# VH-VL binders against Laminin subunit gamma-1 (lamc1): the designs that were tried, part 10

Target 1, 169 residues: Laminin subunit gamma-1 (lamc1), of Danio rerio (Zebrafish) (Brachydanio rerio) (q1lvf0r505to673)
Amino acid sequence: RDDEGWKGKQRDDSSVPVQWSPSSGEISLISEDYFPIYFVAPDKFLHNQLLSYGQNLTLNFRIQRHDARLSAEDVVLEGSGLRVAVPLIAQGNSYPGEETQTFVFRLHDTTDYPWRPTIKHADFQKLLYNLTSIMIRGTYSAQSAGYLDNVSLVTARRGPGTPARWVEK

## First folded at step 4 (VH-VL)

Design c10 (from s06 with heavy chain V50Y N58Y L98A E104Y; framework fv_tislelizumab)
Fold by ESMFold2-Fast, scan of step 4:
Structure c10 (fold): chain C 169 residues (1-169), chain A 118 residues (1-118), chain B 107 residues (1-107)
Amino acid sequence: as target 1 above (169 residues)
Amino acid sequence: QVQLQESGPGLVKPSETLSLTCTVSGFSLTSYYVHWIRQPPGKGLEWIGYIYYSGSTYYNPSLKSRVTISKDTSKNQVSLKLSSVTAADTAVYYCARADFWSGYFDYWGQGTTVTVSS
Amino acid sequence: DIVMTQSPDSLAVSLGERATINCKSSQSVSNDVAWYQQKPGQPPKLLINYASDRESGVPDRFSGSGYGTDFTLTISSLQAEDVAVYYCQQYYSTPLTFGQGTKLEIK
């Protein structure tokens, strides 16, 4: 229905408008130049996310132009003064295209494609305990748009009267 | 073959406007961007700016008040104007090509020498 | 602005020996770093992009590495034709900025 509080941001921290498409249910960013513009997650994805350790960040994404060039910082997490990032194709994800794909990022310090810079479980847990930013690169070439939908930060399930679980692998 | 070639007056008087043209061949200005970079004698490289597909421009903040970059895609040309020049603007001026997803330069013009002198 | 600082300012290496040039950014630039070679009277020539991707036609002896703030260009076995000034450049954010250059000479 709306952008649900998602914002757009360039690498110099300048703000960029996020557009909402009622027909497709997507939010979009449009780039005039070749520098990346990021979708910035609203507050509901932030703060104490320790229960998401070992769980997945998932998103549906597509691009307007096929000629994408990836970065090492396509998905960025910040918290507790720490920062980690991965390229969009990390952890077995496919290259983005003009058709919507689901991208899956495990929030764990030991994966097939580790978050950079190298981070150990204690520091990754510290970052997630006080998560201040999730940024998802939205634009991959000049004069083009990127479209984001269905972002989910999975939380470990809890039984009645028991703490939620996370995995360390 | 991809080529970029700078042209313009080699001598400009202090306080006047420097005007340079970059003519490209072997690629389209609708598929690549052309940037301007300069190099004072014996010194390093300084990025000046570029023009977007839409005609919008971005300039180095240190030069922004004096720089205008424009393009004519029908003539395969990108132009640079630098106003109120001083001796500090004496440099070799290059135009260089970048693609739609990056800011590195795979092809450079030969460079044109500009001397600011009375 | 992101400041790119190279070390050393000049380097003398014997033919056949390894040459190493370092580049440090004032803030993280991911892997958005390019390396250029410039010979006297010529424009810069692209050697490496994305910190480690060798440009087509560039000899295998050239390699790049690094991420974040610390980057290295290595020439594994120096040849006479490699005498030049080398520049690193970040393209993470505007304004685009270059290192001050490292002059490579034969010892």
Scores: ipSAE 0.242, ipTM 0.736, lowest interface PAE 4.7, mean pLDDT 87

Design c12 (from s06 with heavy chain F27G L29I T30S E104Y; framework fv_tislelizumab)
Fold by ESMFold2-Fast, scan of step 4:
Structure c12 (fold): chain C 169 residues (1-169), chain A 118 residues (1-118), chain B 107 residues (1-107)
Amino acid sequence: as target 1 above (169 residues)
Amino acid sequence: QVQLQESGPGLVKPSETLSLTCTVSGGSISSYYVHWIRQPPGKGLEWIGVIYYSGSTNYNPSLKSRVTISKDTSKNQVSLKLSSVTAADTAVYYCARLDFWSGYFDYWGQGTTVTVSS
Amino acid sequence: DIVMTQSPDSLAVSLGERATINCKSSQSVSNDVAWYQQKPGQPPKLLINYASDRESGVPDRFSGSGYGTDFTLTISSLQAEDVAVYYCQQYYSTPLTFGQGTKLEIK
């Protein structure tokens, strides 16, 4: 398919081209320097994502070079005027490499799943209720590329059925 | 083990072009991002610009119209040219290296003093 | 441009006492902050990177902290050799910017 609305940007909000590779089904970003460049998620991942609280953001990612320089802000969520971020290897994820790996980030506010800066439960839910941005760092070394595919924001099941009634005897 | 050494004319007249050279030893400039930073007497540090591994450059917007940074990999040298100088350009000029993976300066040259005066 | 503002501009501390220097950024810079020490006639020397990571060879009396917009450099027990000007620097985005400097003197 195409880039499905994914955009690229730098930390100063300047736009960066996103490339689409039909043969691999990946989108890519190319960096000239070591400053982070991000994939910016399209509208279908945004807005009311409260049902994603406690669920996973998953992505398939690989890099062009053997090496990678991580940041505190490799995966960034913004919403309701709030911002949180994690390094790519947070929550038990492996160091990126030239082979595609699946990265998993739980959307939870406990210290076991450390989004930073530290965020309270109510504020994390408020952020997800009005999610305005998901950014995934696309390049991890100078003069290199990163390749992204299969981004998924998991949601909880819509409301449960009514509980079974107890029959008293 | 990397060392950087700046060199230049010391005195430059107003309206002339300042030309400085940074010589790198202990490593190839093809493996480093070399920055220029200056410091006017008794004042703080001002970032001038950088030349990337690729040869691309990025300049401080306040100086962009007057500054050119280039490199000669065969001589392991980076040069800075600043045109139309004034007394405000009087400063110690440093070249500094960023580690391949960082945005902070882990190695600095000793600095070269430039005075702009008639 | 991101503006880095240090406080105080100058500080006098007695030998063996704690010195604290503050740095505030005009917008969030995550933890992409470095601290430098500069003595007269010398280039700046890197002390701290990533807001809190001490550079190899730097004495453990130097520590850094902070995230977002507010950062501090602390010298837990001032030594005579620590007399210098200290600068914070953000490397979150270009242009790279430095604080105006804090001059540290012995009381």
Scores: ipSAE 0.200, ipTM 0.711, lowest interface PAE 4.9, mean pLDDT 86

Design c13 (from s06 with heavy chain T30S S56K E104S; framework fv_tislelizumab)
Fold by ESMFold2-Fast, scan of step 4:
Structure c13 (fold): chain C 169 residues (1-169), chain A 118 residues (1-118), chain B 107 residues (1-107)
Amino acid sequence: as target 1 above (169 residues)
Amino acid sequence: QVQLQESGPGLVKPSETLSLTCTVSGFSLSSYYVHWIRQPPGKGLEWIGVIYYSGKTNYNPSLKSRVTISKDTSKNQVSLKLSSVTAADTAVYYCARLDFWSGSFDYWGQGTTVTVSS
Amino acid sequence: DIVMTQSPDSLAVSLGERATINCKSSQSVSNDVAWYQQKPGQPPKLLINYASDRESGVPDRFSGSGYGTDFTLTISSLQAEDVAVYYCQQYYSTPLTFGQGTKLEIK
């Protein structure tokens, strides 16, 4: 499917249509109000992602209107009964705009990469071991749209006697 | 100066439709959303709903089957209709402006008292 | 629906003493919480936004704190004019919901 299995939802878990644009290769969410609507990652990004600990979640994103309202929960991870989130501009990312930008989020529990609420090393790893949800806020102002593509979750894999390797999801 | 003013009948009979109007000044309904909130005597606050720029509405699920909110931006008015009223709908009805950057209500009307009685 | 639960339902505090009101949400609401003051016969007045940001014109004795599910409104030194009912509200998702209110009285 052209939307690659991505879904849209509001904070109350009600479903929102995801649009696919053949001209730009992006998926989009459209909002009538300022309440955030999220892109919800398909199953291929979920489950045992322990080897993504210390690695990056990256995405290409742009917005329709420049008057974006940010929040504390623009990127949200859930797993093993735990939940953490960051603002879109966390970890040195730029403010979103009408031009596509790459956003990078390190999956780590240090003060330089603060996921909130405060999470310790062992709990972050537990969350990633059974990742049940990745949500990316898609709308940042009333009567506007957000556009997402090129989402990747970097993983490292190794076993006894095998070389380390990197796998994109 | 920002002001909101509710108006409508003080007394409505059971089973009839309640109609209220909120008139705003000091801001544009194309830039801000006005919501309806009610408060029964001696009780807490209950959010009723809102109408968006597009004409789409969002209502409290508990009231959705009975509520209609509309607006006329040229008249600076937001209207609320609540059908099939009962004594449980007796309350002070407020209109309030939603803050642009949040979901809080930064300005409220004075409220209009509605009593449902035969 | 997100349920907002305040404690206590009623609180009596002496003039000049600290008053503390708590608000708990049934699920995480981030910092999308507002606090309102309502005096008899008046509409609610916004005091605190984003859990901790004091609204312009609100005395500095009022402060808010919290994140996630647990929120607190503090009045550091109660004045007679602070007698009112206080409400918390979440705006994390619709329907927008309020706590049941805490009545603050002079002891």
Scores: ipSAE 0.053, ipTM 0.659, lowest interface PAE 6.3, mean pLDDT 86

Design c14 (from s06 with heavy chain S31D S56R E104Y; framework fv_tislelizumab)
Fold by ESMFold2-Fast, scan of step 4:
Structure c14 (fold): chain C 169 residues (1-169), chain A 118 residues (1-118), chain B 107 residues (1-107)
Amino acid sequence: as target 1 above (169 residues)
Amino acid sequence: QVQLQESGPGLVKPSETLSLTCTVSGFSLTDYYVHWIRQPPGKGLEWIGVIYYSGRTNYNPSLKSRVTISKDTSKNQVSLKLSSVTAADTAVYYCARLDFWSGYFDYWGQGTTVTVSS
Amino acid sequence: DIVMTQSPDSLAVSLGERATINCKSSQSVSNDVAWYQQKPGQPPKLLINYASDRESGVPDRFSGSGYGTDFTLTISSLQAEDVAVYYCQQYYSTPLTFGQGTKLEIK
């Protein structure tokens, strides 16, 4: 097992088991109902991430079934009392499928598909300066599973703020 | 053609158990969730609960100690039992269909009136 | 529990005029809000889902808007058949909760 501290949560903050698959190198969540459940990033992705402003959050993700129902809050960032979110397909990302795809989310206050609710430049930087949560929706149908690996939060430079990573290729 | 139809006793005595049945047609209970919602006279809507494909249930916390929802997919039926009823449980009881991926109700039954009196 | 509060409790609007109903949630519910119309003796009927998506078969005079905590249902040109009680519902989290309802009458 090497989930490196990733947790599973529902919107009411109740815990959901995260499974590790050695054969595929992925963590997974399994849905029993229609409410969203999320992968919650471990501490190494959090706190002062100001150097990630204007850089990418990237992840490799796949689902068990093609009948995904997206939400406005598939990827969620929280910090400094602020909260922003985007749908999984935001910023030119494709719909999830059974084959692993790379999803890319730019941490910028204005992009092709900006983070919601609309956030000012200074507030986005304040959120990243004291990042308290990164959540990635793990399942997209009631009787399904989602699989996540190779999550990275890129920084502008090496040193303090070196990108946090979970699984290396 | 999607239809939901509630049925029940109409009158129930205080302290007894209320039993209602919802019969569905035009869709499968393996593809959709059926929820129970009630409406007291002159008041708004209150969600009661649901039973999932796994057999797991989710009930409104205010009713959880008294409510049981079950289903029989071979008969296209979802049942509601509410124990220890009082006059406050007098209401129109609806069953409503929810898509597996949504949380809104796209089809509702006509409702069945339940009066709790001696 | 998430509390949904509607305003006003009732309103009277003349035929052909605009009617506006508001719904406020006690916490952010994203766009996971539906609107229902209930006429006397009938079950509720779905009008709007995902805060702004009109259900198939619903007249285009009905529209919804909002995100987060503040939501609005608008009827652009009131018709006689629109007399009803209107309810908002959040489906962000369980338990599912409804607003208290807004009674719409013709002036």
Scores: ipSAE 0.168, ipTM 0.714, lowest interface PAE 4.9, mean pLDDT 87

Design c15 (from s06 with heavy chain E104A, light chain N31D D32Y; framework fv_tislelizumab)
Fold by ESMFold2-Fast, scan of step 4:
Structure c15 (fold): chain C 169 residues (1-169), chain A 118 residues (1-118), chain B 107 residues (1-107)
Amino acid sequence: as target 1 above (169 residues)
Amino acid sequence: QVQLQESGPGLVKPSETLSLTCTVSGFSLTSYYVHWIRQPPGKGLEWIGVIYYSGSTNYNPSLKSRVTISKDTSKNQVSLKLSSVTAADTAVYYCARLDFWSGAFDYWGQGTTVTVSS
Amino acid sequence: DIVMTQSPDSLAVSLGERATINCKSSQSVSDYVAWYQQKPGQPPKLLINYASDRESGVPDRFSGSGYGTDFTLTISSLQAEDVAVYYCQQYYSTPLTFGQGTKLEIK
């Protein structure tokens, strides 16, 4: 069992079991209902993630069956009382399928990388500065499973002697 | 080989609680869900409910106030209890396996006949 | 609740001829429809899932089609062993619901 602290939740905050597969290195969520079930990121992805602003959230994902019913809130970020979300196919990502695909979401607030609702760059930075939740929708059909692996929240590296900068200040 | 077998009393008196057991073999209750479906004599199929991997349940709204489904994974058993029975509950009761790859009920038990009568 | 309605209620077809059974849902169920065959004294047997995927061991003469609200089960060349009641079922959302059944008989 090695789910690395990932949890499963429904919109009403009720818990759903997360399964781990040692042979594939994936975690999975299984649902018999169409209603959204989400993978919820462990603490290591949360809190001050300001250095991830302008960088990528990447994940490897596949579904049990080919068809998928997307929503506006397939990937959700919450922080500092703010919330933004995108459909899984946003920002040029392909539809999910039975084969594992890499999905890439840029954590930026320009029109090229839309998150909804639209928020100012200073607010997006505030959200990331105190990140309280990352949720990834795990199931996309009525009787199905979703499989998640290799989630990475990329951070910008500071160079030697580079001072911290505040966009809002 | 996959098998499901229902068992329980063939006769139940009105107002009493019907208790049925489904014993499974050839698969694990941690990998598959078991549903209960019933069929009154000469009529169609009615879904009763399911118990999910988490142990949470979902019941047909028409039966929700009277039905309880539980499972004992270590014994490979799923149980159905239906309270306050009436003649309308007379039916063949089936347990059936849900296979994620099939998306539907791929294996059914043989069914157990329940008659509500005094 | 999603209501599944089959037509016809009963159907008589000559041996070797095509039998067609229809199923309509009260709202879109995508392709989350299964078809079952039930013979007297037996439990239902899964024939088709995901509207068109034939279950392993089911003869090639059985086929399913449809999407959304309209679904069809076809038996291309009826055999004596196909006499049964056929049920459609949606598994798009709970409660899971079945059609009322179509009784297939030989002419």
Scores: ipSAE 0.007, ipTM 0.509, lowest interface PAE 13.3, mean pLDDT 84

Design c16 (from s06 with light chain N31D D53Y; framework fv_tislelizumab)
Fold by ESMFold2-Fast, scan of step 4:
Structure c16 (fold): chain C 169 residues (1-169), chain A 118 residues (1-118), chain B 107 residues (1-107)
Amino acid sequence: as target 1 above (169 residues)
Amino acid sequence: QVQLQESGPGLVKPSETLSLTCTVSGFSLTSYYVHWIRQPPGKGLEWIGVIYYSGSTNYNPSLKSRVTISKDTSKNQVSLKLSSVTAADTAVYYCARLDFWSGEFDYWGQGTTVTVSS
Amino acid sequence: DIVMTQSPDSLAVSLGERATINCKSSQSVSDDVAWYQQKPGQPPKLLINYASYRESGVPDRFSGSGYGTDFTLTISSLQAEDVAVYYCQQYYSTPLTFGQGTKLEIK
């Protein structure tokens, strides 16, 4: 059974079990091998997220082992046939460790907060308008686990160019 | 020192099962994965599959119905069986320890030649 | 399956000159691309990992670049011992797939 609909998968779309811990309130993925496995966000984070443009995706994350190996695709967004990704340490985030840290990713297309591959602002907005997938890499070492909690997608109360108060999803 | 060495019969008849062994030294099969890759004469490389430290396997979908990879940890051996062979299965067969994500070194056996012919 | 296509199939380069080999994937593979060198009668030898990271012991004349779908292996100054077939390989997703190979010869 899913915890709030979070799923696990490999890059070939093979399913991976997600564990939920009532005592810690975390979901976890456990790696048996070195191929990246991902937490896949439930429906409540998806669809028309245009109001999230210029806002933050935040997550609390920790790993079982300190010997993390990063990828260019640790956090992945897909929508409208488009795909962008960043390493976990992108945008000034710290290297993951055994203690829980907060990771922050701005959903913006400026050179200061690049997502890869480079796409124009119109295409980034198209991606967010029909967001079909958010994936967060769950394990960073063979024979290890990763733990995820408090994933939040912030939205502006008005359009992205308007001063607005924030709403946390 | 890490070494992998393939062995098996050099000639297999059509419709029979090809059986190869990869003997490893310098590392534990309980801590690493072993891949099988083949190369037909004068052609490129084709990935066959992998066996993980747990004993779980993942196979190339094009070969999945015919291939079995297994291991005997006590003998430090990984085995490849490929059923219903044809001339298209004639190749050099390699076993390899690949670990792209952990940054460990890539180690390949020297390869064993298998010819499928009557 | 992800298809890896190399160009050219073969090339001849004079000693000391630059050699360039290209590799294209049918879908994005991020930077999960390796380059191998294979000499006759030998297994492939890993040269480059993560598209651009040269393996220990590999001469600095070898370099890799690229991201997404387009990748390049460059030999800045060809040496006689570089005559070989070169393969790109993606490890983004299973099944692992290789390019068809590029045969590099001295002109």
Scores: ipSAE 0.281, ipTM 0.743, lowest interface PAE 4.8, mean pLDDT 87

Design c17 (from s06 with light chain V29I Y50W D53Y; framework fv_tislelizumab)
Fold by ESMFold2-Fast, scan of step 4:
Structure c17 (fold): chain C 169 residues (1-169), chain A 118 residues (1-118), chain B 107 residues (1-107)
Amino acid sequence: as target 1 above (169 residues)
Amino acid sequence: QVQLQESGPGLVKPSETLSLTCTVSGFSLTSYYVHWIRQPPGKGLEWIGVIYYSGSTNYNPSLKSRVTISKDTSKNQVSLKLSSVTAADTAVYYCARLDFWSGEFDYWGQGTTVTVSS
Amino acid sequence: DIVMTQSPDSLAVSLGERATINCKSSQSISNDVAWYQQKPGQPPKLLINWASYRESGVPDRFSGSGYGTDFTLTISSLQAEDVAVYYCQQYYSTPLTFGQGTKLEIK
């Protein structure tokens, strides 16, 4: 359809155009240099996401050039004054390539899932309860493009063992 | 072998425009970006700006109103123009090719000394 | 603009001893840091990029570490040819900014 409200930005918060491809259903960011540019999620992914705790953020992603230079902050979550990030290849994800791959990020604070800086259970729940930003790095090489599609934030069904509310310290 | 070589006037009068040229060999300006960086005597490094393969530019905000970077791909040359110079613009000026993504060596020119004096 | 601050401004280290140079950014910059070596009369040379990745041809005694705001360049066993000024640089956002430099001398 369209970019569905996704925006592009550099780390200094300057805006970058997001391109939409109707034929492939992808949005893309294009880089002239090696500085990272991020896709910024629209409002529909934000706010009270407490029921996403322990669930997956999934995305389909590919790059134009296979010479990607990864960083520690490829996927970034912000909320309630807290910030955590993870490398694109974290949690068993493969190195990005020219063919579309599915990337999976578990929203959990255990050492098996390397969200940095280290965050405690209650604070991760606070972050998700008032999620203000999801950023996904879209460019990994100079003079190239990154393509994003099928971003999904899974929520738990209410039942035995699901949180009724976020946990206060 | 990759080489960058700066050239230009060694002396420029206050209020005039400084014009420098960087001549490159061993790579194409259609495939790489070129940066300009300067170093005043006894001081550290200051980034001036970059020109991309597309001809797009990005400049240090502190210099943006006075700086223009351009290129002539057919001549393998990148130019830097700095208007309204003062004694504070006295420095060694470098052009450099930075390629962190490919893992190739960082290449700098030898530098050209510019003195702003009456 | 992101301000990069190095410490110390200068240090003297005996041959074969460890030299440590620190670099602090005014805001979190992930691992988007490069380190350069500059000898008198020469242009700077890239040693380390992405905070910890050694450039090809750079001796193993050079290593980089750090994340966020605090970064370190270490020379495990100082050699005579290592006498130089060392600069850190961020490329997290433009404008690109450098530290003020650390002058490394033999004791």
Scores: ipSAE 0.000, ipTM 0.505, lowest interface PAE 14.5, mean pLDDT 83

Design c18 (from s06 with light chain S52D D53Y; framework fv_tislelizumab)
Fold by ESMFold2-Fast, scan of step 4:
Structure c18 (fold): chain C 169 residues (1-169), chain A 118 residues (1-118), chain B 107 residues (1-107)
Amino acid sequence: as target 1 above (169 residues)
Amino acid sequence: QVQLQESGPGLVKPSETLSLTCTVSGFSLTSYYVHWIRQPPGKGLEWIGVIYYSGSTNYNPSLKSRVTISKDTSKNQVSLKLSSVTAADTAVYYCARLDFWSGEFDYWGQGTTVTVSS
Amino acid sequence: DIVMTQSPDSLAVSLGERATINCKSSQSVSNDVAWYQQKPGQPPKLLINYADYRESGVPDRFSGSGYGTDFTLTISSLQAEDVAVYYCQQYYSTPLTFGQGTKLEIK
């Protein structure tokens, strides 16, 4: 395992190196200041992800320092000229800490913590149909690091010949 | 109580280096950021730069070739040096602890007036 | 650099009436916007942070709203003490940038 194509990016689009730790199997970003640095997902998470509508984006994440400052744009999706974002604690997720936690984000236009700006059902599906970017904020405080692993974009897709539903009695 | 106080010469000659000091109390420079902002007479606010608690700095690109911000944590002082000054650098200069990211209070000094003139 | 543009440049409002000041960013700044009030001879005073969070000690007639590129500061019922210049500021990325200011005066 290496960084698997994940990149680091600041809000001004400047590149930041992503580090990979063989011992923990996680990638990391390091900050000097409070401005967010984002993990940018590789191509394998992008393009036609329509079958992920109503499913979950999940990730394992931890921070070096517990004095994290959250943003409205901690998790960002872009596609088809549209952009939506949520804070890391959206949808019932816990505040990040030094111990690894699993964060879960439902890809739906109607949730307890909706994606912003407000987006309609058809537009959310349009965004996912041509997903061009997934960014996950990696740094939450100055002089610190964030660690990411096990990012998964869940799909309802079935293989050829797989039954749509399966019920036993 | 948190306080920031700017000091320096009120008059600087063109082509010289402007040197200002911000003395802080009520907090440690090893735990907070200090920004410099200026305001020309009758005009708006312009961000000059910041010094982080690590000692790293970030400057406004329009000024970065002329500006240096440094600190002496043992003296509780942050300094601003601006080289090759012109009349356009005439302004009130503020130092401030801008805590947008930490959720703590925002604190500004009262400002010090600098006039660039012969 | 992110450019912050305020409108109007100056605004005259009668006592007790609503005052609305707008601020637009040249690109999305999320909710990383602060509003400052500045009276003559004083440093700026932070009124609103995170686009809509009113700072402690600030009267409840002040409110902020917005997300992305469009932000608004509202004073629901203008009082004489509110005569000042108001600035929006983004802290989304460096360099930190301020709007040009809106001068609020009584009609």
Scores: ipSAE 0.274, ipTM 0.736, lowest interface PAE 4.0, mean pLDDT 87

